# VH-VL binders against UPF0111 protein PH0637: the designs that were tried, part 17

Target 1, 226 residues: UPF0111 protein PH0637, of Pyrococcus horikoshii (o58371)
Amino acid sequence: MIKMQVWKKLFAKSPFKPLIRHAEVVVQTVETLEKALDSWARGDYENMKEYAKKVDDLEDIADKIKSELRDSITSKLLMPVQRTDILEYLHMQDKIADAAEDTAKWLLIKRNLDSIPNDIKDIILKMGKESIKAAKLVYEAIKQLDNVLESGFAEKEIKKEYKIIKQIEEVESKIDGLDSKLMEIVFTSELDWKDGLYILNIARTLSNISDKAKDTAERIRVLMNK

## First folded at step 4 (VH-VL)

Design q38 (from q29 with heavy chain T100I L103S V108Y R109Y; framework fv_polzastobart)
Fold by ESMFold2-Fast, scan of step 4:
Structure q38 (fold): chain C 226 residues (1-226), chain A 123 residues (1-123), chain B 107 residues (1-107)
Amino acid sequence: as target 1 above (226 residues)
Amino acid sequence: QITLKESGPTLVKPTQTLTLTCTFSGFSLSTRGVGVSWIRQPPGKALEWLASIYWDDDKYNNPSLKSRLTVTKDTSKNQVVLTMTNMDPVDTATYYCAHISYSPGDYYYFDYWGQGTLVTVSS
Amino acid sequence: DIQMTQSPSSLSTSVGDRVTITCRASQGISSYLAWYQQKPGKAPKLLIYKASTLESGVASRFSGSGSGTDFTFTISSLQPEDVATYFCQQYNTYPYTFGQGTKLEIK
């Protein structure tokens, strides 16, 4: 009840302030995943495992906040935007943290990390760094959306928002390019099929981080063009 | 400045165990990403990587030498020790220890080497 | 294991000449290749890493290029102090492997 009252008060001030709080945890989740990836690339299983556990914990926190926000949004709250649009945005934003958790789970499947070639590790690390950029841009986008609302939907603020959305799309495109390069390397390498499966799933779940960031940005377009 | 120096016996009899110590300065094996590797070179032949040990006690041994190799570290003494069992005349070589550098995007290469110690395996 | 093959195995040329040494990997190693210089009676010295990145303090006449399986090492103008054996090494996959070496001599 206490938590619901806190969220209801934030929603009353702005529909986007609670979403900004959730986005902060999403960024922390992806940043922690990058630390797990760095340890993974170094063959440091124990530190990788520790960071992977922290990713899981942060995703649990993000999911808990999501649930609390869902429960706090009722038909009795007067809001300048539709409830279903806010809930769909929150759902997409939370999927970014889910993708980070999925990646961490795949990292933990394999203990012997030295069989993975360095060129494959390098591309995966680059995908991880771009994923952080995507998550941080989502955080900037939702903050800027709050500025758009506070300005009364001023053209200047709307233009700033669209520039951030375009940057998210560019990051997703860059990750797509890295994934394509990785696939070529995997198919020409002497990787054991189990290692191939392992790498393929890490790449897929990493790509999902930016894909969900792009989906989240698309929900922002909807919120601005009702 | 990073410096490394190998020490140990210069003559080993066949079937004996070789123990070499690498003593270093200018870095610590408690630093994340740092490691020390052992490489050997038989007279007039190519370099051969033997083993690596890292800050987290992670170890990699050349599979072609099977279970003959053990590498350990003493972080407080700034030392890494290589043990190689069942020495044979073909193991006669100059043995080097080298610093392993790691940077995100650039994986482990040997940037600083010890002077090397010649180990002759003969009766 | 990845086999590293160097060509030529030995080379004799004059001061001021351009020297090129090649290194071929038996499978793709991307750019994870280093070049070392070993002068007679001395330990190897790192010259180039990541195929083309010059190590700090190394003379600019040394350069490297290549990616995948084929790599080249070049000395743009040979100096007397460059007499040495040069080795390539891949660090893409364990076990790390070295080429057989190229012995460079001055006529």
Scores: ipSAE 0.006, ipTM 0.520, lowest interface PAE 11.4, mean pLDDT 87

Design q39 (from q29 with heavy chain P104F D106K R109S; framework fv_polzastobart)
Fold by ESMFold2-Fast, scan of step 4:
Structure q39 (fold): chain C 226 residues (1-226), chain A 123 residues (1-123), chain B 107 residues (1-107)
Amino acid sequence: as target 1 above (226 residues)
Amino acid sequence: QITLKESGPTLVKPTQTLTLTCTFSGFSLSTRGVGVSWIRQPPGKALEWLASIYWDDDKYNNPSLKSRLTVTKDTSKNQVVLTMTNMDPVDTATYYCAHTSYLFGKYVSFDYWGQGTLVTVSS
Amino acid sequence: DIQMTQSPSSLSTSVGDRVTITCRASQGISSYLAWYQQKPGKAPKLLIYKASTLESGVASRFSGSGSGTDFTFTISSLQPEDVATYFCQQYNTYPYTFGQGTKLEIK
């Protein structure tokens, strides 16, 4: 992994370039979770298990990068934005990977996947695909924030950033709608209570991915407020 | 399928500059998190990592050789170029390029390798 | 730099035998360790990554274990085609470093 001295060099170029590095791992974590969900929906426990383990590995890497970035910022770098705002952003961005890891952990507790109805699987898969969109939009948002800084906070670049933030909010709204539909199906289904608990926790942790993406977007608003 | 192939001179005189090109297929160096690394192996000895370059043009060089190493990429041609200055007989080795993922712990540093090219440094 | 030390440097054994190679890091590398197989005149081939994860297409007789500083690579039942030099490599910290290699031969 990157040494602390390398992080200091990246921070010297831009306070946001190290955050972009972290966002890359976050996106990969959510993309890998979707592969686990695809296997899960097909009843393929062994492939699901392998992807779930990869999600755990990627979240560990995201946490390590977060720790290294935290230490680098507290090494008295001169920065054009407040360090506490950067740390708060990093914290929220990392929570996206945490939510993906939590989802993977819930997938692993059940080996017999055939007892889950297809209409429930379909909604879970849709939530997973929307979660990838949320993570990718966060990545685009932090890259665009670097462009905002390079432009001297030019209005056209700020406008592009707000457009991305709005798209993140729209994705979160769509996932919330899917979660509501899932709750309706679970309520009217003949699932045993253990399968119900299993599905509700998968849905909760999947919804947390987009919730944390939205929280991260809100931190971007703070970073733009000089 | 991922494939890589090294090309360049097989004989270099002391003090000259070595230039090696890695040409690859099956992946793009515009893809997030993807990189290409250079590794060498002197005859009968262990492997030594030299340098890595990633999708965003980020570069890492082995500190023991940093002043001598330059790595560049041409994403449109699917090529990565390693330049090493002031060659010495101790630099005689087989040079490999390899696919890597910097930021993803589930991926190893070097999961697909070129065939390698032997570079001999002698006067 | 993190030093990677392999034991033994060479090993000679019989087809069907269980083979164990160890690798020690001079400082903690979590699970960021890979194992490679290299046959004479060929490029290294990745066998195991993240200390214990078998690479796709690699025979199940190969396995890895360990974390932190001490790692083990095992071949449960040696086959003739397994004659090669095996290398461990840490990818936790730049610069990436390799062990000196273990040469495996059949009697």
Scores: ipSAE 0.000, ipTM 0.434, lowest interface PAE 16.0, mean pLDDT 85

Design q40 (from q29 with heavy chain Y102R Y107W R109Y; framework fv_polzastobart)
Fold by ESMFold2-Fast, scan of step 4:
Structure q40 (fold): chain C 226 residues (1-226), chain A 123 residues (1-123), chain B 107 residues (1-107)
Amino acid sequence: as target 1 above (226 residues)
Amino acid sequence: QITLKESGPTLVKPTQTLTLTCTFSGFSLSTRGVGVSWIRQPPGKALEWLASIYWDDDKYNNPSLKSRLTVTKDTSKNQVVLTMTNMDPVDTATYYCAHTSRLPGDWVYFDYWGQGTLVTVSS
Amino acid sequence: DIQMTQSPSSLSTSVGDRVTITCRASQGISSYLAWYQQKPGKAPKLLIYKASTLESGVASRFSGSGSGTDFTFTISSLQPEDVATYFCQQYNTYPYTFGQGTKLEIK
């Protein structure tokens, strides 16, 4: 609480600013994935491929920020804060971008996109939009954590943080509901088995985006107890 | 205003190949999301989708007729061509070409149609 | 393939009457259904898409509803120019399929 506020003021290279920058890139990665999904849904393979490559590029940038922050934290001899808590947070936040990259890789496997029913495409697009909400909420959460620490754990700021965490959990629950509905459609339709496998893996990797966002929110709870 | 018009032979003998051309105006097949589809209607029967071709040269053929159908486009001439091999009397129908779109939330449907051309298959 | 079944196959009624046509899909198609009007000797004309969205320039007396497997097309007050065959079409699942048509006549 007090100690974190003092260290934030004392050390210009606080880990929270790079974590916020990393979160910004994670948001951009998921937003770019949504553009790939949009192209995918309309049968635009070439634009989908281009956006998928951009997702890969953004995830690479996120990894570089992660590596720089990790090296900075682990090489510092006079660390006043729990390094393991910050590193675990970074690890979870980065896995959100990893899940987006995995989804893009699955999209690229299939060229004939018209064999996928439009109701399945609609659910996948809804999962994508919810994933953007999850990523943006994580970005808001890490910014609000900085406010919590700067205020010396003021009750008002803590309450704002818990509201954001609850919203992340609600988004994850909504995506789980969409995933369940998608499973029912896949098993009751005349979908080709390869298309079924393709859709199930896209859904799994999309669901991982919100799952990792929820895990990231739990890491914030740990950081707030310091 | 979007307009389409079919052209080609009106009489085909059994086993021959049918070639139909769709000439259109008011849109371009270089525009993202845009396509042209072929649909036929035997006299007194339901409409049957045959094939579609899109701006990116993606081609889709009805599985029941796939081996007999070829669809191509000439974007500079605003034309789409349908070729159907091994014609049979059962293929006698009015053949239409139609404008279609594959934009999210605004999926494939046939919003503007040509006037149609009756193709009779007889010996 | 998804089979589309229309009911009734034909209907004869009077000007000013409410007309209802139904369309049933053999499996779920969400709301990806279109309705077409085909007047004698003419090409089909799109009236409704996404089950309930009226195409631009189409008279407000036409409406559609439904989702999943059961769909309804309604003409609230039949006009003489509405004499035509009406077709439903699913575009949820490849290959796209049409109903057999409903012939509408005026007594």
Scores: ipSAE 0.148, ipTM 0.650, lowest interface PAE 4.8, mean pLDDT 87

Design q41 (framework fv_polzastobart)
Fold by ESMFold2-Fast, scan of step 4:
Parts: sequence; C-alpha cells; structure tokens
Structure q41 (fold): chain C 226 residues (1-226), chain A 122 residues (1-122), chain B 107 residues (1-107)
Amino acid sequence: as target 1 above (226 residues)
Amino acid sequence: QITLKESGPTLVKPTQTLTLTCTFSGFSLSTRGVGVSWIRQPPGKALEWLASIYWDDDKYNNPSLKSRLTVTKDTSKNQVVLTMTNMDPVDTATYYCAHTGYRWGDYYFDYWGQGTLVTVSS
Amino acid sequence: DIQMTQSPSSLSTSVGDRVTITCRASQGISSYLAWYQQKPGKAPKLLIYKASTLESGVASRFSGSGSGTDFTFTISSLQPEDVATYFCQQYNTYPYTFGQGTKLEIK
C-alpha cells in the first residue's frame, strides 16, 4: 500500500517524523475551527457551518493518519524509544483534533446567534486564538523532539524542548483565565439558560484543546527518556 | 445616501393593532449583513428598541413586548413592516425605523427615519 | 435587561466650554456602547460607536471613552449647534437599551 510504505520510510528515519506529519493536520484542524468561530461571532451561520464541516473532515483525516501510523509500527521495527510511548503520544495529540471537532459540533446546535452578547463572543474568540497557539506549540515541540534525538540528547536541545513545553502550559493557564472570566459574565448576565448551556459547552470544548495540548506535552517528557 | 421614512396611522384606539411601514432607499435588504430596526420614544422619555429584521429574514423582538410584535420585510419594495397588537395609551410614542449596523455585532443605528407620532386614545 | 444611567440629566454651559457626560451600565458591556445626538423635533443622529469610534462625517470635537461599566462622552469646545439631548445605548446584550438622556443647553 502506498501510504503504508510512506509511513514506514518516515519511521525508518525517525520515530517522530510521522508524528510531525500528524501534528500538521492537527494544526490545520484548529486553524479551521478559528474560521468557524469568526463566522459564529459574526452571526454568519452558513459560513460557520461550512467551516465546521471542514473541521470534521480534517479530524477524520487526522484519525485516519493515526490509524495508519499505528498499523505501521510493528515489533520488527528497531526503534530508539518504546512503541507504547509513541502510541500514547499519538493518542493524546489526536485528542486535540477531537476537541476541535467537539467545539464545531456545539457551534452548530444554535441557529440564531445574535442573542449571544458581544463580550461573550470576544472571550470565546480569544480562547480560539490561544487554542491555535497551543496546537502550533505542540507541532514545534514534536519537531524539537526530533532535533533532541538527532543531537544524541544534547543539553542545549533538551532545554529548547522544555521551553516549548512551558509555553504550552502558559497558554493553557491563559485559556483557564479566560474561561473564568466567561463564567463570571455568564453567571451575572441575563442570558437565557439554554444560551448559557450553549456557551459553557463551547468554552469547555475549547478549553479541552489546550488541556489535550498540555497532556501531549507531558507525553513528550516521557519520550525524552530512552 | 441612505434614507428611511415611516408611514401608517397617527391615531389608534386601545386594543387595536398598529401597523407601520418603513420605506427606504440607498441600500437593499438583500445585501448581506444589512438590517432595519424599529425604535420608539414616548414624549419626553428615553428611546426603546422594539425589533430588528435582517437580509436573511432573521428577526429579533424586544422580550418586554413579548408576542405583541411582528416584523416583516418586502425586499422587492424596499419596505419593512412592524405590527403591534393590543395597543394601550402607554404605547403613545414617536416610532422610528433605522438602518441597523451589520448584524455581526454592530447593533447600533446609523441612519434614522424622521419618525411618526402614534397617539393611542379612545 | 441592562440599565443605562446617564449623568447629569441636564446641564447648561457656555460656548467654547468642555462638556462631559457619563453613562453607566448595570452590567459589563465591554466597549459595545454608542452615543446619539437628538435635536428638538428631529430623529437621533449617531455620533460614536464601539465606545470611542467617531462616526464618519461627525465633527472631531466629539469623543468617547470607557470600557466595562463606565463611559464618558466629551465635547471639547461647545458650539451653538450642539444644543441637543444626548443618549447612550448599549449593544452588548440583547435587548439593546438606552440611557435616559442628557439635555445640553447653552447659557
């Protein structure tokens, strides 16, 4: 199979290069979600729906790549890291795309978007932009992990990796802060209760993007050990 | 140049239905993002937003007036119609229609009709 | 509904003076506030939107500031044609609500 042969060739070069390819699609998924959120904030249901469908399509592609990568890793491959650790990492990284898909599904539930206050939309958009930063940082982290391996675990490259991990943790903390502000606004607002539930679920699934990015970063710590 | 003008009865009896028409020029309600709103002002009192209708037929009515309000559009005639049921003397006000900023967060009113005074009395 | 309270309800001052009107929201509205000018017998005219953005064609002596719950509208040098009632309007939260108005007169 042509795809299987491509993945096996990449694994032969590095256990992390196929994970980098998967991370690229994860980033595209979260970037597409931001476009859905921009349309959502504008009250543009039809364009939001189109971007939400593209998020679903990209998550499906990410999941297919995950399956292909899993099938490409065999007990006969000689790898410098444990196969189980690679699979655990891949699982966490793929959950970032899952969270983006969940957010898109919540956006689609409500058709009349004008009842949502602008300050709530502003916070949701800020959470979306921070989620993109989280996804891109995960992509940078897995690329840097490949550099760590190529350098023979040089201290300089390890330090760069920990800096990226810390940045992911900082983005997650910032999103938590935005979520707290959103809760305060929802609690003190005159929002219809259904709109409240709608917004809180969008916020929860957006927060999951950065939470899964942080989980992925924790798996990188494991992969840095032999 | 955007212009709007309200028309309809100037006297309404209690319990009757008020129907007002807004006729406009300089824009089309088929244009993406465009809306028309109704705002009223009782003599010497504050402005009160009543309803908005947008290019895609999305409609929003002030909850304080509940099911009393209906807003419709006729895009081919450049008209928006407001209907308010069960009129009461407290509904006596000058009624304005206005071009609404884009429904994408711009719910302010940049161009207004001249207004029409509607008096509700027996 | 969000209550909008303007202060003062009326004021009288001289041509050339700096005029300040304030508007307070009962809940946070970020920067989603507009200011209107209404002359006797006329429809309101939009002056400011998004708290501080001047509408096209409006004289530069008008300005707005503020965020959250407290907002200020300023006329840097009052002109005779500025005699009017001024209204603030929040458009952060549906339904959209207006202040009670501030009547501005010249001595």
Scores: ipSAE 0.006, ipTM 0.509, lowest interface PAE 11.0, mean pLDDT 88

Design q42 (framework fv_polzastobart)
Fold by ESMFold2-Fast, scan of step 4:
Structure q42 (fold): chain C 226 residues (1-226), chain A 120 residues (1-120), chain B 107 residues (1-107)
Amino acid sequence: as target 1 above (226 residues)
Amino acid sequence: QITLKESGPTLVKPTQTLTLTCTFSGFSLSTRGVGVSWIRQPPGKALEWLASIYWDDDKYNNPSLKSRLTVTKDTSKNQVVLTMTNMDPVDTATYYCAHSYRWGEYFDYWGQGTLVTVSS
Amino acid sequence: DIQMTQSPSSLSTSVGDRVTITCRASQGISSYLAWYQQKPGKAPKLLIYKASTLESGVASRFSGSGSGTDFTFTISSLQPEDVATYFCQQYNTYPYTFGQGTKLEIK
């Protein structure tokens, strides 16, 4: 109840402040996933499991915040931008946390982590670090969108926003490059086929973090063109 | 043969910034997985991990001291530098640098240590 | 942060005796535990890593065991040069944390 009252008060002044808080939890979710990946790379199933559970808890919190914002947006609030655009933004931003949760679920499927080659672990860890950058850039982007609105869509603030969007696109491109390199290694290695499926699904869900970050940035472009 | 050696001031006044340099040989901080870490030990107390820096310039700082700590490297000089701001008498300790690996963070080679006393 | 508690804090025993030191983690750390020996005025020396793996060049009288939260370090037959403080360290998650140390002396 206290959380709902806070959202209503924030929307009276800026519709983006609640979205900023949701983005903050999304960042925490991806940062916690990196801790799970660090434990995974060390072959530590038990500690990895603890961080994976925390990722699930944080995603649940993000989803609850999303539900509360959805209800507030569609009910009685006056907004300077279209409600459907805000809801689509929120949906895409929340999918970043969903991708982190999916990655954590895949990590938990395998108990014997020592069978995974270090070269593969290294690339997966690099993808994880870049995923944190993507999530943090989304957080910066939604904060800058609040500045765009407060300025009355001033050219200076819009240009700053586009620079952040470009950085998100660059991070996604870098992760795509890492994924391609990983595929090359998996294809030429003597991995057991089940380990191959395991690694490819971890890479896919991890890549989805930056893909959803890029989709979220695209929703920001829509919100700015009003 | 891996060797590390700490250097810097032995006496620091409260509120000042401490800068320590670790100079090493026998390995390169451009080798994948290799890192250099800073650990301190107050007289008669337990060891406390402060910070690590790795071949790819990735850095980890102890959360309890994160805002006070900066770690940098100069791979061509085989040096790692620790900077710690706002020194307090409680920070009096022997400061060590040590060789480590990112995915196996135990410390197999240590410098001799340098005692830093914080007093007015 | 993971707390590492060593027991005992100090012990005195005789040359040739079997010495046992324990280390308990406040959370599961799998096998990611190292043991160090520190002589007065010297830097710590790595003896054991991954709970039970003896570092190259370390005397075979030193051994480690355990997993999860409870770990044991053993000296099978104490020698005079083994007088030192011994520390455990977890490296399962950052921040990496050390035990308070066990001071070993000869009677």
Scores: ipSAE 0.000, ipTM 0.416, lowest interface PAE 14.6, mean pLDDT 86

Design q43 (framework fv_polzastobart)
Fold by ESMFold2-Fast, scan of step 4:
Structure q43 (fold): chain C 226 residues (1-226), chain A 119 residues (1-119), chain B 107 residues (1-107)
Amino acid sequence: as target 1 above (226 residues)
Amino acid sequence: QITLKESGPTLVKPTQTLTLTCTFSGFSLSTRGVGVSWIRQPPGKALEWLASIYWDDDKYNNPSLKSRLTVTKDTSKNQVVLTMTNMDPVDTATYYCAHRYWGSYFDYWGQGTLVTVSS
Amino acid sequence: DIQMTQSPSSLSTSVGDRVTITCRASQGISSYLAWYQQKPGKAPKLLIYKASTLESGVASRFSGSGSGTDFTFTISSLQPEDVATYFCQQYNTYPYTFGQGTKLEIK
């Protein structure tokens, strides 16, 4: 409850500070997921489960912050930024944490991790590291959006923002490439079909982290269009 | 108000099996995120985590003692039971049960029960 | 297993003094560290979790800080009732492990 009161105070002084703090929790969620993935790759079910539960905890915190922010800004109008555009941004940013939680859920359904080949684990770990980059870039993007709006849409600040958005798109493209490579390995190997389903769902939910990061970046473009 | 209380034998002989019961109130072990853990402390020494049982009936045992430990729950009686086989004098300690919620830090503890292992 | 090392092992100081105890993890544990107070013959009492979050009902003179591998527990102004053994505990990585304890006494 103390955190929610601080958020209300910060929003009154800077409308984007609470969104920036929410983005910080989203980054922590994805970073914690990578720790779960690292344990998963080592065949360490016990530690993987603990990190997966911490991902769930952090997503709950992010969702609580989202709900409090939604209630706080519903009655406020930001010009040139519309209230609805801010809420749409918040929703998309929160979907990044949801995707991380979904991935953790899939990790938990299998106890014998040694049946998963190392080449598959390696690609999934690479997807995880790229997902952290996507989340951190979203955090940078929302911070830069605050600068854009406070500068009155100065060209210099807008250019910095578009550069960050492009980097998010590049990370998403790289993850798509890794996902395609993973699909080939899964479908051309003698991997058990149940392990195949397990891996494909982990890849799908993990890839969704960067997909939602890209969607969040598109919402920033909308917010910058006066 | 959350309360926990340990019960069981205070004296066991080497090679025997120890069975301790934790009886609790103020929470349900069916609540998502809740768990009950067993921690022991030899006289004058550090605390050692032994085992945990969670709302989803998942169980974790300390790897150094895993083959000797069993933890079970009876949700209707508000009880968690720890069983430890092949007791040795080095297992002499105060045994605690403790509550956790979404993090494996322990916010409420039982008073502890001293178990002495000697012949 | 992650080894938790506390320093000092024991400390004697005066009422009103600032007391600092440190805890070092052998591997990174982020902020997943708790501090406990244990008085003779009593169960441990949680004081701090998540490295710096004060448990409800705990006196404001107690505080914690740190992340990764190095953590600090502070009592801003020692009171007579603070005489106890203090333990740190990591809960980042299974199995959960405790420090060896720091015994705090008044001179």
Scores: ipSAE 0.000, ipTM 0.435, lowest interface PAE 16.2, mean pLDDT 85

Design q44 (framework fv_polzastobart)
Fold by ESMFold2-Fast, scan of step 4:
Order: structure tokens, then sequence, then C-alpha cells
Structure q44 (fold): chain C 226 residues (1-226), chain A 121 residues (1-121), chain B 107 residues (1-107)
């Protein structure tokens, strides 16, 4: 009880709360990308373009939060974990939003969406939905890390965190499987080579969302073990 | 349980605008993935897809009809409206509206009875 | 646009016979093909979707197969009520396109 009061006095505000704020914007960015993908798959270039612009706006907001957090950490705030570990975590989490922005930019490259077959669009949409799950799990993970800290690194809370990390890894594996199926379809289809290049780059940047989510989860593991 | 019915004029003069209404029951155009299409069939000929409208107001029009087509929906009234400008005798056909099972899976599982539109002077 | 070609354009056969209709796409459409039955003066009725999946309530004598560009529709034992025009439709690529139809009649 006394030890808990001393801890709260020293760390009245968790260093992870700004990371949770940043994660909220990352989730919103990936959710907005899914709306762009839905419009893209329907051949609605104008609505896709508007959602793609919103993805860019949200990524800018994420960058601003990242800069604010960097400045806050540098102001000599006392923290229970190393500043460099927090900054490395933030960098990985921000890369999720970067990957969403890259995907939106690739979507905008092509105006005639009618040449892309529905079987290809379907797999891309499934990858998009799984990417939202990855982003939301990262949000859950950083929130749970705050619970780990407030509990004084209690074993029960640490175990909950590892379960979320495992779920992120499972989502990344599912997206990897979808990407492999998409590659097979693209290489066996009568798709124009430019459309093939377009689709493969969309798939690559979508896969990168879950890859960065997994990398972010590994940074959480580091934060719990130091 | 899903039912659709077309209504509108049965006779249109050349150069006039055709407006057809599809009234439906058993589903809502606010449900994610749901859509309604317009398909026509000239007497004794093949079916031709004209346009689709989806739950979120996304629209696809057949490019061969060069923007003569407008499709709108009124979700609260369970209606979809097709407007086709500059009618020509070659546009004489039976016009159907049909339910799209799900977006991206645009096969037509339920059809209206169809309405014959004759274009003549 | 993807062109859908049906063969034959018409056929006449006897009750109890096996009927086969083919549909060819000008480019690959995976399995995104539907088959419709249209009786005189009536709207088309969905029989098969996703190339081989039978619609609920449709008689088991109807079947479909194929993938890519070549598709087959089969009636295992023709019944009098099966007299109709049959259409294939691809839904892989906009604009969606139909075959020209196959008129099926009894001798």
Amino acid sequence: as target 1 above (226 residues)
Amino acid sequence: QITLKESGPTLVKPTQTLTLTCTFSGFSLSTRGVGVSWIRQPPGKALEWLASIYWDDDKYNNPSLKSRLTVTKDTSKNQVVLTMTNMDPVDTATYYCAHIYSWGRDYFDYWGQGTLVTVSS
Amino acid sequence: DIQMTQSPSSLSTSVGDRVTITCRASQGISSYLAWYQQKPGKAPKLLIYKASTLESGVASRFSGSGSGTDFTFTISSLQPEDVATYFCQQYNTYPYTFGQGTKLEIK
C-alpha cells in the first residue's frame, strides 16, 4: 500500500498514456484505410481518393503526437523504463500508420479500377480487415502495458500482455497466408503487367501494416523485461 | 421473402427521359454489402447489365451507355430509381431490378417481374 | 469487356436426356460465374452461383462446373418444366456481362 503511494507520487502520470493516445490515431488511420479499400474494390475512385486523403491527414496527426511525446520525454521526466525503449516503441507503432499511408498512395496511382478482378479485390479486402485487427490489438497491448506498470509488474498482468502479443503474431501469420494466395492468383491470371505491379505493391504495403504491428509487439516484450 | 417490383411508364417517345422505380421488401439498402441492380432485355435478345447501387450509395454504371444512366436510392422508402436520358427505339426492352447477394458477389438472387418499356413515336 | 459465349445457341432433346451447355469467357474469371433459367414471359431465376454452388430450393438435377474461362451447366435428366432459355453471367469484372442464351426445348 505505502509502496504503491510512493510509486504514484513519483509517476503521477504513466509514460505509456501518450503512447495509448498515439495508438488510438493509428487505429483510426487503419480503419480509414479500410474504407478507402472498400471504395477501391467497388470502383469508386472519388470516395477512395477522399478516404486516402484522410489517411494522410491522420498519419500527419500521428507524427505530431510522436513529436510531442519525444519533446515530453526529453524534458527530464522521471520514468520507470528507459527513454530509448519508449522512443523505439513509438517509432515502431508509428510505422504502422506509415504503412497505411503507403497503401493509400498506391491505391491512388490507378484511376481505372474496373480492370482488377473481384477475386484479387476480395483477398486485398480480407488483408485490410485483418490489418484492422492487428492495429486494434496493438492498441489493446499498449493499454495493457499501462496496467502492467500500475500493478507494479504483477505476473497476472504480464501474462495478459503476452496473450495479446500472441494474437498479434497470429494475425500477421494470417495476412502472410493471404499474401501468398494473392501472389499465386496474380501470377496465374491474365492480369495486365501494370495491374500486377499495382496489386503486388498494395499487398506488400498492407502486409507491412501487420509486420510493423508484430515489431511493435516485440518492443512491448522488451519494455516488460527491462 | 425478398420481393422487388418495377414501376414506371410503359411507353416513351424518342429523346425523352425514362424514369423507373424499383420498390422492394425483405431487405434494407442500409445493410452492409447489399445492393440493387438494373438489368434490361430487348425482345428475344440477351440480358444487359445497366447499373448497380449499394448500401453506402456507391454506384456502377455500364460504360457503353455514356452517362445516360443515373441510379439513386431512398433507403427509408425501400426504393431505387433508374433514370435514362435520350431514349431511342433501340432501348425498347423489359427492364428488371434485382437484388445483389453481396457486394463483390454480384449475382442476382431475386428479380422483379420486369416492366416492358417501348420506345416509339 | 469480357465476352461470354454460350454453346449451343439452341438445342432440342427428349425428356430424361442429359443436357450440357457450355459458357466461355474471353478472359479468366476464376469461379465468378452464375447460371440463370428464364421461362417465357418470366424474369430470370438464379440456379447456380460461384460456378458450381446450387442456389437454395433449386432441383438437384442442375449442376455447374468449371473455372477460369471454360464453364459447363448440366441437367442430369431433363424434365418438361426445364424448357427455358439459360444464361451464364460473369461477375468477376465490371461491366458484368451475360452470355447470349441457350434455348432449350423438347422434341
Scores: ipSAE 0.000, ipTM 0.441, lowest interface PAE 16.6, mean pLDDT 86

